# VHH binders against q0v8j4r314to507, part 7

Target 1, 194 residues: q0v8j4r314to507
Amino acid sequence: ASSLSFVLDTTGSMGEEINAAKIQARHIVEQRRGTPMEPTQYVLVPFHDPGFGPVFTTSDPDSFWQQLNEMHALGGGDEPEMCLSALELALLHTPPLSDIFVFTDASPKDAFLTNRVESLTQERRCRVTFLVTEDPSRAQGRARREVLSPLRFEPYEAVALASGGEVIFTEDQYIQDVAAIVGDSIADLVTLPL

## First folded at step 20 (VHH)

Design t6
Fold by OpenDDE, look of step 21:
Structure t6 (fold): chain B 194 residues (1-194), chain A 120 residues (1-120)
Amino acid sequence: as target 1 above (194 residues)
Amino acid sequence: QLQLVESGGGLVQPGGSLRLSCAASGFTFSKYGMAWVRQPHGKGLEYIAMIRYSGDRTYYADSVKGRFTISRDNAKNTLYLQMNSLKPEDTAMYYCATPRYTGNTWEDYKGQGTQVTVSS
């Protein structure tokens, strides 16, 4: 049974990313409905400053769309964010052998969960793909008072690696194009680590 | 304990080449991206090259793009920086770096560095 699972950063900077997720979800629902490739379950987990959750789970694509459509970028603090906590929830509520997609522009505040989340990905045999709307190569140009490490996303790399997924870095302007991978992944046979 | 040890620096003429190495220990090297950063005397740190954990993607600052190549050998826990067409402005202390979470933010752990001097 295939599942479509989204973990979404809903902080104020995530407007384009959320929209990209919505677009892809719509396409998947429209294209896969009534076909052997139709997801049997949909999972949605938001996170924002300072909270994460709740988990939304449904087998009804229309219900999923409705819930996702109500999500918007809300005000929030600066990074880091509770991404791994949200991902943990998603993993616990996602059927095994499924794909999970994470949208964020922030590093993890809860990096201490990295090993646990890695283990959980292995246990659940879920592939986790991170879509991060930040280019590490541009980290030098941000006039932020605090120099943030361009490598601050390594917990995501670790989790992705453990799951057989990947971390995709992109700019906001390209997130829609990059997010197309969500649709493609569902269409293809997912090779998950044994 | 996390440790990074840089080597391969030295004095070189303009147009010359150097290869830096960074020996990593105390963490699962193959799971983490790595970076080379440099600090000219009296100036701030500059991130000049980064590589993903698998080595499949690299990033370069414009200042070194086309001249420097970052690579890694995960089996040897070693990071490399091939430096070609060196310029006087490349003179700096060079560090390899890996990310570390401080409890509220991310910073990079760096080794002791290796000095690169390009004579004018």
Scores: ipSAE 0.041, ipTM 0.513, lowest interface PAE 2.4, mean pLDDT 88
Fold by ESMFold2, look of step 22:
Structure t6 (fold): chain B 194 residues (1-194), chain A 120 residues (1-120)
Amino acid sequence: as target 1 above (194 residues)
Amino acid sequence: QLQLVESGGGLVQPGGSLRLSCAASGFTFSKYGMAWVRQPHGKGLEYIAMIRYSGDRTYYADSVKGRFTISRDNAKNTLYLQMNSLKPEDTAMYYCATPRYTGNTWEDYKGQGTQVTVSS
């Protein structure tokens, strides 16, 4: 049976992304409750520097929402983060034909896992959608003490494509609105708030 | 061996147009996003345009939006930048860039660059 799975960056900068995940989860749970489309399993995998996990799974949507509400920003992590490791863990615990949503403002520290995660999304037939608070075009043309590649999100693009999903970039103030739209099955919607 | 070779730069008058090309080799070009990056003399790097591996999405810096168009031909392993309505402030060394996997993260790889000079 299908699952609804969330992979959350829980660094201290991620308060808006955690709130967006809560809104999307609530919307999906309420929209699908009591219908044939109701997920039979829910998966939650946090990540941060230096770690990721543990996996939380439940068959009860109210328990899923409660666990998500208890998620706390841990602070202190430097970009990049262990996103692909957390996603791999989520894929291993998510039934086939499920949606996985990833919420982050950071590029992956573990980009060496990209090909493995691509293969796993295809093997599991799971759709992976990334909601990323960092618009790569906002970093263009600005000098900074530590220069981060604007192409640093290409691992997410590769994984999303392999799975039939999408990478959606937005500013912090819009991520909750974008998450609600994606939760309504508008998975290909991309917004650039500039 | 990964190589990016830019060409098509030169001297052009304000209001003119140029088309830059970037020939890619030594990797599977269609798997990677690409960018154009410029560096005016004595200044820092500016990422001015980016394109996803499939070519279905592009991003532009405000300084070039509406004047420059990034495109790619995955069958020819070539990245392009069409530059229209050129201004003196567009004078810079122009590089194409792609992410390179270096063990634990993606880093940029940039070519040798091609000079664009906009002067009356």
Scores: ipSAE 0.006, ipTM 0.238, lowest interface PAE 11.4, mean pLDDT 74
Fold by OpenDDE, look of step 20:
Structure t6 (fold): chain B 194 residues (1-194), chain A 120 residues (1-120)
Amino acid sequence: as target 1 above (194 residues)
Amino acid sequence: QLQLVESGGGLVQPGGSLRLSCAASGFTFSKYGMAWVRQPHGKGLEYIAMIRYSGDRTYYADSVKGRFTISRDNAKNTLYLQMNSLKPEDTAMYYCATPRYTGNTWEDYKGQGTQVTVSS
């Protein structure tokens, strides 16, 4: 049995990304409907700072859409966020050989889980794809007293690689376009702020 | 203990070349992306080149693109920066960097640096 899983950052900065995820989810479900790749299960795991979960699981695509549609960008915290914890939950509740999509604009607060999550992806044979948006205001390092490491997303790359997935970096203004391309398994669009 | 030791800096004429090295120890080098960062006197830090942990992808600032090449040897725990066609504006302290989570935020750990001076 195949599953479609979403791990969604729901912090206040994620308005465009959440919308893109909703649109992409619809497209993916529609494309797979009536095919051998049609999901028999859907998984949704939200995360924010400092919380993550709960896990929502259903075999009903309508229920999945209802739950996903209730997701909104609410509240705010500075990065990092509990992304890998949410991903771990998704992996534990996702059948083997499934696709997991992660949407976030933040580095992981729980980077210590990287090896565990890598191993879990391999055990479950799930492919993990990260869509990571960068805040343009953060790229302009001049205003922030502390320059965040541009390599802070390496844990995502490690996990993606272990799973046979990828990390796609983009700006929030382009997330709709990029999300639409993810379904086509195109090459990684990686833009790191330098 | 994590250590980064930069070397290879010096005085060079405009149009000249240098090769910087960074010897890494105290962590699993092959699991981390690496960067070169420079700081001109009186100016802020500038990220100029980055390389993924696998070495399969590199990124460059526009200021050095086409002139500088970042590479790594994971077997030797060493990061390199080949600098060609050097300009006076490339004069700076050069650091190799690796990301670390401090418990609050992601920041790069840097070595002591190596001075590069480009002057006629």
Scores: ipSAE 0.411, ipTM 0.770, lowest interface PAE 0.9, mean pLDDT 90
Fold by ESMFold2, look of step 21:
Structure t6 (fold): chain B 194 residues (1-194), chain A 120 residues (1-120)
Amino acid sequence: as target 1 above (194 residues)
Amino acid sequence: QLQLVESGGGLVQPGGSLRLSCAASGFTFSKYGMAWVRQPHGKGLEYIAMIRYSGDRTYYADSVKGRFTISRDNAKNTLYLQMNSLKPEDTAMYYCATPRYTGNTWEDYKGQGTQVTVSS
């Protein structure tokens, strides 16, 4: 039994990303209906600075949809955020051999967790895909006047590579379309045994 | 031991071109993104270009877009910066950079740099 697991940045700029998660959830459920890959469990872990969690788990897609609909972007535009902490929680509550999707517009504040999260993805054999609505070349912080390195997302790259997933950068106006394509691509990769 | 060695800098006239190289050793070059960073005299660091580990995506600062091209050769562990249509404002020390994870922190590791001077 597989899980559909989302790690969602709920900081104030994330309205479109939350909508993209809803669209992707719908696409995956519809594409997998009637197959062995149909999700039987749903996991949701929100995060923002300084907090993350709690984890939400259900077997009911309607309860999952309701939980997503109750999510609101919190105020502020702070970077970085507690993404890897939330992902660790998701990994601990996600059944093995599942896909985990991370939606964020920020680099991780907790990048010191990178090795631990990499190891956990391999132990749990979960594939992690990051959907990031930020251009790595942006040189100015949203709320601060610090110079931002374009290499600041490398912790996500390391986790994605270790898990067999990827990091996808896109503008926030396109995140819903990208999420749908990622959902379709995963379905296309599933082979049917004879 | 991680090492980045930049080369190819020099004095050129406005409108000229230079190609910078960065030889990398002491780490698995093909696993990490790379960037070019410059520091003009009396100013802070400016990240000007970045390329992902595989080379399939590149990112540029507006100040150099259309004039500079970042590339990498993973078989030779070498990063490149092709600089065309050089302006006096491009005068700076140029560094290549890669992320380094020390097991506790991530940081940008930079080489010693190569000087580019654009003057007539």
Scores: ipSAE 0.565, ipTM 0.844, lowest interface PAE 1.7, mean pLDDT 82

## First folded at step 21 (VHH)

Design u2
Fold by ESMFold2, fold request of step 24:
Structure u2 (fold): chain B 194 residues (1-194), chain A 120 residues (1-120)
Amino acid sequence: as target 1 above (194 residues)
Amino acid sequence: QLQLVESGGGLVQPGGSLRLSCAASGFTFSKYGMAWVRQPHGKGLEYIAMIRYSGDRTYYADSVKGRFTISRDNAKNTLYLQMNSLKPEDTAMYYCATPRYTGNIWEDYKGQGTQVTVSS
């Protein structure tokens, strides 16, 4: 069995990322409907500072699409966010051989979960791909006025590598194009241009 | 166990060039991103460049963009910084840094540094 799973940052800065997730989900569902590769389960886990969840799980692609369409950006745009907690919850609710897509513009607040999440991706045989709309070189935090390390996304890199996935950094205006390419690569094994 | 050793610093005239090296040991170098960090005397740290684990992407602070180039050789466990068109404002101690995850804590581990002085 397989699942299509989204872990979605819903902070107030994530409007375009949420829209990209909606478009990617529609694309994947349409590409796989009626084929042997059609997912049997769909998982959605939102997160924002300070919270994450609840998990939404369905076997119906139309219910999944409807749930995504109802997602809207919320407040709480602090960096970092509780991304790994949301990802852990998604992993606990997925069958083997699932692809999990994480959409965020922030580094993880809960990076202490890295080893746990790595182990869980391998145990569940899930591939995790992070789509991050942030420039690692940005040195200033937004609300807290903190100097930011360009290495702050390394917990995501560790999880992605352990799972056989990737971390893709892009800009807000390109996230929809990148999401489409990543969705096609899962179906067609297409290499992204760099 | 984990060790980062910077080298290649020195005294150079404005407009000159230097190439810094960072020899890494005690960890799987090719699994981690690397950064260069500088600290002018009596001032705070500035992250100036970062390179992903594979070397396929690089990122730069605005202060050095177009003048400095970060690179890595994963076969030799070595990080580099090519510095061109050096200015007096580039005078600083230069450190390489790598993320370290120990006891469920992530931190930026840096070496002892190498001094770069840009002066006539």
Scores: ipSAE 0.632, ipTM 0.875, lowest interface PAE 1.3, mean pLDDT 82
Fold by OpenDDE, look of step 21:
Structure u2 (fold): chain B 194 residues (1-194), chain A 120 residues (1-120)
Amino acid sequence: as target 1 above (194 residues)
Amino acid sequence: QLQLVESGGGLVQPGGSLRLSCAASGFTFSKYGMAWVRQPHGKGLEYIAMIRYSGDRTYYADSVKGRFTISRDNAKNTLYLQMNSLKPEDTAMYYCATPRYTGNIWEDYKGQGTQVTVSS
C-alpha cells in the first residue's frame, strides 16, 4: 500500500519548504486520484519549537490537503529541532513499505533517538528521505558566535542509510525543484513489485 | 570512546604533495560524514573538505578546490586528504573531524592534528 507521509518543520524559516511540500502534495493528489498509484493513506507530522506532532492520518486526499494547506511557517527558536521525535511518530503511523519525506533546515535536538528510529525504519520497511535546506559547504561563512558543525545532520544520514533513503541538501531557492522527488518516489513505489 | 588520529603531515616545498590519513574508532564510521579542517598559526579554523558517509558526495572550500581531494575507506575506518600543488598559505595544523552533539549544539570532534608546513 502506497502512502504519502510528510514530516514538516514548521518553524519560521521553513516558508519555502512548506510551500514546496504543498505543491507536491497537490500535484500527487490531482494526478493520482482514481488511479492505481493513488496513495491509500496520508500522514502528516509537524514539528516546531518546542513541540512536535500531533500526527494527522487520513485516507482522504482532500482532508490531507486541507490539513497541509493550513500549515504555515511559525515563529520559533533556532536549531536544533525535535525532528527525530516527529519522524518516530510518522513511522509508527505510516503503513509499512512506504516513503516518508522530512523537510527541515535544522539539525536534530533529539539525536539520542537515532538508533531507535533506525530500527523502526527497518522494522516498518519505510524509506526515509530528508530534504534539508542547508548546504554544509556554506556553514563556513556564518559569522555565528557559535560554530555549528557542518556535519550536524549526520543523524539524518544514519537514519536515511538504515532505511535505504537519502539526505538531500539544497538551498531554499531550489527546494521546489528538489521536492519533485516526492512525486517521483511515490511513482516508483507503485512500480516496485510488492 | 570516539577517537580520531591524523597522520601524514610534514614539511614540503611549494608545489609538492602530501597525503593525510585519519584513523577513526569508537563510532560507526560508515554512518557519518567526515571533514578536514585546518588551523594556521594564530588564525581560526577553516573547513576545507567534507565527505558524506557513503563517499558519494564531497565538498570543498574555494581555497583548496581543484588541488585537494577528500576520500574515505569505510572498510578501514580511514579518511584521506590528498593535497596537491601545495602553497605556503596551506601551512597549518590539519584535523579530521566528525560531528558530536554536546546536548546544546552540534560541534565537531577533532583529533590531535597533523602539522603541514609548506616552505621553500
Scores: ipSAE 0.314, ipTM 0.700, lowest interface PAE 1.2, mean pLDDT 89
Fold by OpenDDE, last read:
Structure u2 (fold): chain B 194 residues (1-194), chain A 120 residues (1-120)
Amino acid sequence: as target 1 above (194 residues)
Amino acid sequence: QLQLVESGGGLVQPGGSLRLSCAASGFTFSKYGMAWVRQPHGKGLEYIAMIRYSGDRTYYADSVKGRFTISRDNAKNTLYLQMNSLKPEDTAMYYCATPRYTGNIWEDYKGQGTQVTVSS
């Protein structure tokens, strides 16, 4: 992959997830540094509600790490959040044949972008993997009194499928382990579904 | 227009089996996970089974684990629920469900449902 991209939910509930992303990103950067698999570009896009971005792009892994390290879980409201908008930004700034990792515990507010983002993943030939720290079996969101659909993450499934990636559901307490497992598989070639 | 049409319900004796079907249309079925939910008379809605878009992962409520199997045929745009070892407690209206965003919250769109009655 020519690029490594992270799309991060930075809402207040995302402390463990952001930490996991940092750890994993560092590991990937260190592992690939000086190798033929070293990314030529790094992309970082934060999002929350209602905001997303800005996109950060660099060819310098140290700059990437510095920027990522400055990200923290702060503020934010209840789900849904502007995940697909952030992902779109990431895709627009990511070279082909790259891996994009999305960390969130929230469903998408901007689900209307699903088809557009799907198309963009194919156009950019990027594989998108979602790490979602929410239990799909739960009918109630973390903070909302209203009953939420346990299938509310399906837009991510659609996007992941289009890209040849996947959506991984886990708990915040296990996100580091899951991220590590996913990171170990990052060396796989991006394969788009027909 | 999004449509879900459940079928296969009926009256069965305890210990019997039924297979429910849900015909989906109006969306790209193969890209989305699906769920079966049920509502006993006078009781709340219970999510009993969910399946990912690819069918590679399934989730079950404890109440039906080991007895019910959710599956799908993406080529036919159809969701299935195989129900074995049925119990009187399984008596309910059964719905196929898919998510939609209303502009405020994510909620499930459900079909008209199919009645399952387990009685001796």
Scores: ipSAE 0.359, ipTM 0.724, lowest interface PAE 1.0, mean pLDDT 89
Fold by ESMFold2, look of step 21:
Structure u2 (fold): chain B 194 residues (1-194), chain A 120 residues (1-120)
Amino acid sequence: as target 1 above (194 residues)
Amino acid sequence: QLQLVESGGGLVQPGGSLRLSCAASGFTFSKYGMAWVRQPHGKGLEYIAMIRYSGDRTYYADSVKGRFTISRDNAKNTLYLQMNSLKPEDTAMYYCATPRYTGNIWEDYKGQGTQVTVSS
């Protein structure tokens, strides 16, 4: 089975990322309609501070669109940080040989899961692509006067590399354009033999 | 054992250039991003440049953008920093850094550093 799986940071400041997920999903669904690669399952896993989940799965794209709309309205609040926990949950519910897309503006609080998630991507043979709306060069925390390492996103790089995916950094205002381009590229790549 | 050894520092006049090197060993260098971090005497750390594992993307602090160039040679396990148009405010101890995952902790590992002094 072919799945379209999203892991979304659902804070109230994540409107751009949720819209990017909607745009990417529309591009992929429309591109694959009537082909062998048309998604038969949709998976959505939100994350936020302090938690993540629940998993939402459906075979109906209309139900998926509605869940995305509701999630945006419900997701306001605290700094999101449990990205790898949500990704692990998504991997457990995503059929093999599927693409998983992760949308976030923050580095992971749960980086201790990196090796476990790497192994799971390989076991499930899922490709994980991260769309990150934070510039690695930003040196100071948004809520605190802490110094931020540009290497703080390396757990995402490790997971992406292990899975055959990638990490894409962009600004908030460009993520919708980037998501559309990634959606076109992934759909194109999936339809190529070998 | 993981080791990062910086070299190439020294005394240089304002407007001059230096090239720093960082020799890496004890880990798979080509799997990890690398950064340059500097610390002026008596001041805090400043991350100034970062390069992805493959070398295909680089990121710079505003303070050095356009003047410094980070690069890597994955075949030689070496990280570089080309510093041009040096200013007195670039005077600092320069460290290379890589993420280390040990005991369920992801953190930056830094070498011993190399001193850069920009003075007339």
Scores: ipSAE 0.554, ipTM 0.842, lowest interface PAE 1.7, mean pLDDT 82
Fold by OpenDDE, fold request of step 24:
Structure u2 (fold): chain B 194 residues (1-194), chain A 120 residues (1-120)
Amino acid sequence: as target 1 above (194 residues)
Amino acid sequence: QLQLVESGGGLVQPGGSLRLSCAASGFTFSKYGMAWVRQPHGKGLEYIAMIRYSGDRTYYADSVKGRFTISRDNAKNTLYLQMNSLKPEDTAMYYCATPRYTGNIWEDYKGQGTQVTVSS
């Protein structure tokens, strides 16, 4: 892979999870340092409520880290979010045969882009991995009047699979249950969330 | 227009079996995960089984695990629920569900449902 791209949810709901995402991104970069997989280019695309972008591209890892560290969880925070739009933007600016990592705690608002994004991943031969994190605000009992679909993350699964990537969920019990359906988890026997 | 039509419900004795079907139309069935949910009278909705879009992964609630089997035929746009060893507590309205974005949130679209009654 010639490039390493990151799509980062910067909505307010990310809270502390945005730091976790940064840490994870660092680990990903560090694992590739000094190897044939060391990227020659970094791409960073944030999305926030309601916007997404801009695209930040650099060949300098220090510049990349500086930009990543300047990103903060601000404003908004209620799912869904414009994740696939940001991903599309990243794909358009990512060299072919690259890895893209997406960090979010939200389902996609722009699920209508799923097929287009899938096609774009194939065209660009980019592998997309989603890391779906826990929203702390959800734990505090957001009295949402409406029950969210447990299958709301399937657009991510579709894109990931089309690209040869995967969707990784946090260890939150509810998310784990969803992961059993969407992810590669062999665990068939977990109680479905009510 | 998205449409889900459940069928196969009825009255059965404890220990009996039923097979529910859900005919789907108005969307690309093979691209969406599906679920069976049930609602006993006076109670809330319970998600009892889910299946991935490809059918290669399934998930069950503890309440039905080992007794119920969810499956799908993507060529026929049909979802199934095989229910064995039925118990009185399985009595409920059963719905098939698919995820839908309403313009605000992701929720499951459900059909009109089919009634399952387990009684001696």
Scores: ipSAE 0.252, ipTM 0.635, lowest interface PAE 1.1, mean pLDDT 86
Fold by ESMFold2, look of step 22:
Parts: sequence; C-alpha cells; structure tokens
Structure u2 (fold): chain B 194 residues (1-194), chain A 120 residues (1-120)
Amino acid sequence: as target 1 above (194 residues)
Amino acid sequence: QLQLVESGGGLVQPGGSLRLSCAASGFTFSKYGMAWVRQPHGKGLEYIAMIRYSGDRTYYADSVKGRFTISRDNAKNTLYLQMNSLKPEDTAMYYCATPRYTGNIWEDYKGQGTQVTVSS
C-alpha cells in the first residue's frame, strides 16, 4: 500500500516548466497503472511564494490526473519558494514506503526546515526525488537584482540523500542525457550546487 | 550578526603546507554548507572546495584536488582547509563562504579573507 505524491511549484513564472512537469507526472502515473507498483493513493500539494497547499488526495488515478492537468500557474515571487513546507505537508499525508516527486525551478525560502524534513522522510520511509528546472550554476536570477548562491539547492540535496532519492536538474544537458540512456546501468549524476 | 573570520594564511615556500581556519558566528553553523573561495591578484573568484552541513560530502576544483582537504567541526563552529604541496599558482586571498538569504536574495557571505603567498 503505497502513494504517488507530487509537490508542484505553481509560481506564474513557471509556465513552460510546469507544462514539462505535467508531462513527466502523467508519464509516472501511466507507467504504474495496472502494475504491481500501482499506488493506492495519490497526493498533490502545490506551492508558491508565499503559500503552499491545500493537500489534494484521491484513490482514483483518473481524478488525480484531472486535478493535476487543471492546475494552472499562479502569481507570486520568482525565487525562493516555500518548497520544504509543501514537502513536509505532503509527507504528513503520504503513506509510508511511498515515492514523492517535487517539481520546482526555485531554491527554498524555508531552508531552516531541512533537518525536520530529512527526519520525516526517514520516519515515513518515503523516497523523495526533486526535478529542478533551473541551472544550479547560475549566479543571477531572472532580474539583474537577484544574486544567487551556488549553494542554494543544498537543502534539496540533503533531503534527497536522506530519503534515498536524488535531485535532477532537467535543464542541464548532461543530466538530461544521463536520464534518457540509463536503464539498468548505474551512472553518476552530479547535482550539487557548483 | 553573521561573521566569518579566516586565519592561518602566510608566506610559505613551494611544496609547503598551511592549514586555514574559518571561525563562524551569528548563525547556526551546522545547518549550512560551507565553501573555500580564493582570488588570485587581478583574477576572479574561484570556488575551490565545498562541504555539506553535516560534513559527509565534499567537492574540490580540479586545480586543488588531491592536495587540499576541506573539513568542519560543527561543535566548534569552525571550517578548515588543509593545503599541502603548495604551488606558486595557489597564491591568493582565501575566503570562507556560506549561503545567506536576506530579503529575496540568495548570495554567499564571505569573510575578510586571509592571504596565502607561495614564493621561492
């Protein structure tokens, strides 16, 4: 008895990225339909600056897809966002031994939650994978006034590591190439902020 | 107030060793990753080593890999850089750095630095 849980950044600036996240989420849902790994519960937690939630849960994969597909980008800040708060909420509503996927283009505003979220992933025995549509090496945000730390994604790396998951930077060509060709083979994926 | 104070720099001959220290205060040191950054005279900044908050993972630039070791002591709020087999090209101002969030901006906070000079 497992859940498939999605934590989605719905900031308005995420238009093209959120569409890509919807495509990836649909693929994951369809891949598991009718298999022994089919979840018994689906959880969706949106987030944006300054808010997160509400939690949506269902046992029906078609209702989950409908809810996800009808989700629209919302206005808010560009970076950083309340990602760890949304993830904590998802963990509290996700059954043990489940997969949680986090889709975002932003580093966390709520990094002080890192240790609490790490502990919760281990207590719940949930695997957390982050799909980040931002270049971790970028020094400036979308506006010239944003100065971005190369260490800004470290909280996500810590949570992913603690849970047995990973951080994937989908706009890095190396990361995309590795993800596309990895079947049964093990490949190194460098996702630390550099 | 957040402070990072680098120390341990100095003049050393090629092939020598130095150990840099960074004393941290004004924030919860054990919750943040740390880095060593250097700036050779007239050059840009180079991130040369990074260490996660727990100390369980490290990263090194190719220019220092195998010669430098980053470490931290979370009980003493101190970051270290052991520098072995020093070369003239290692001559630079060395800074420790940590991410800082103020307002809507992430950027690395750096101390005042400590000078390392490697000369025959």
Scores: ipSAE 0.012, ipTM 0.377, lowest interface PAE 8.2, mean pLDDT 75

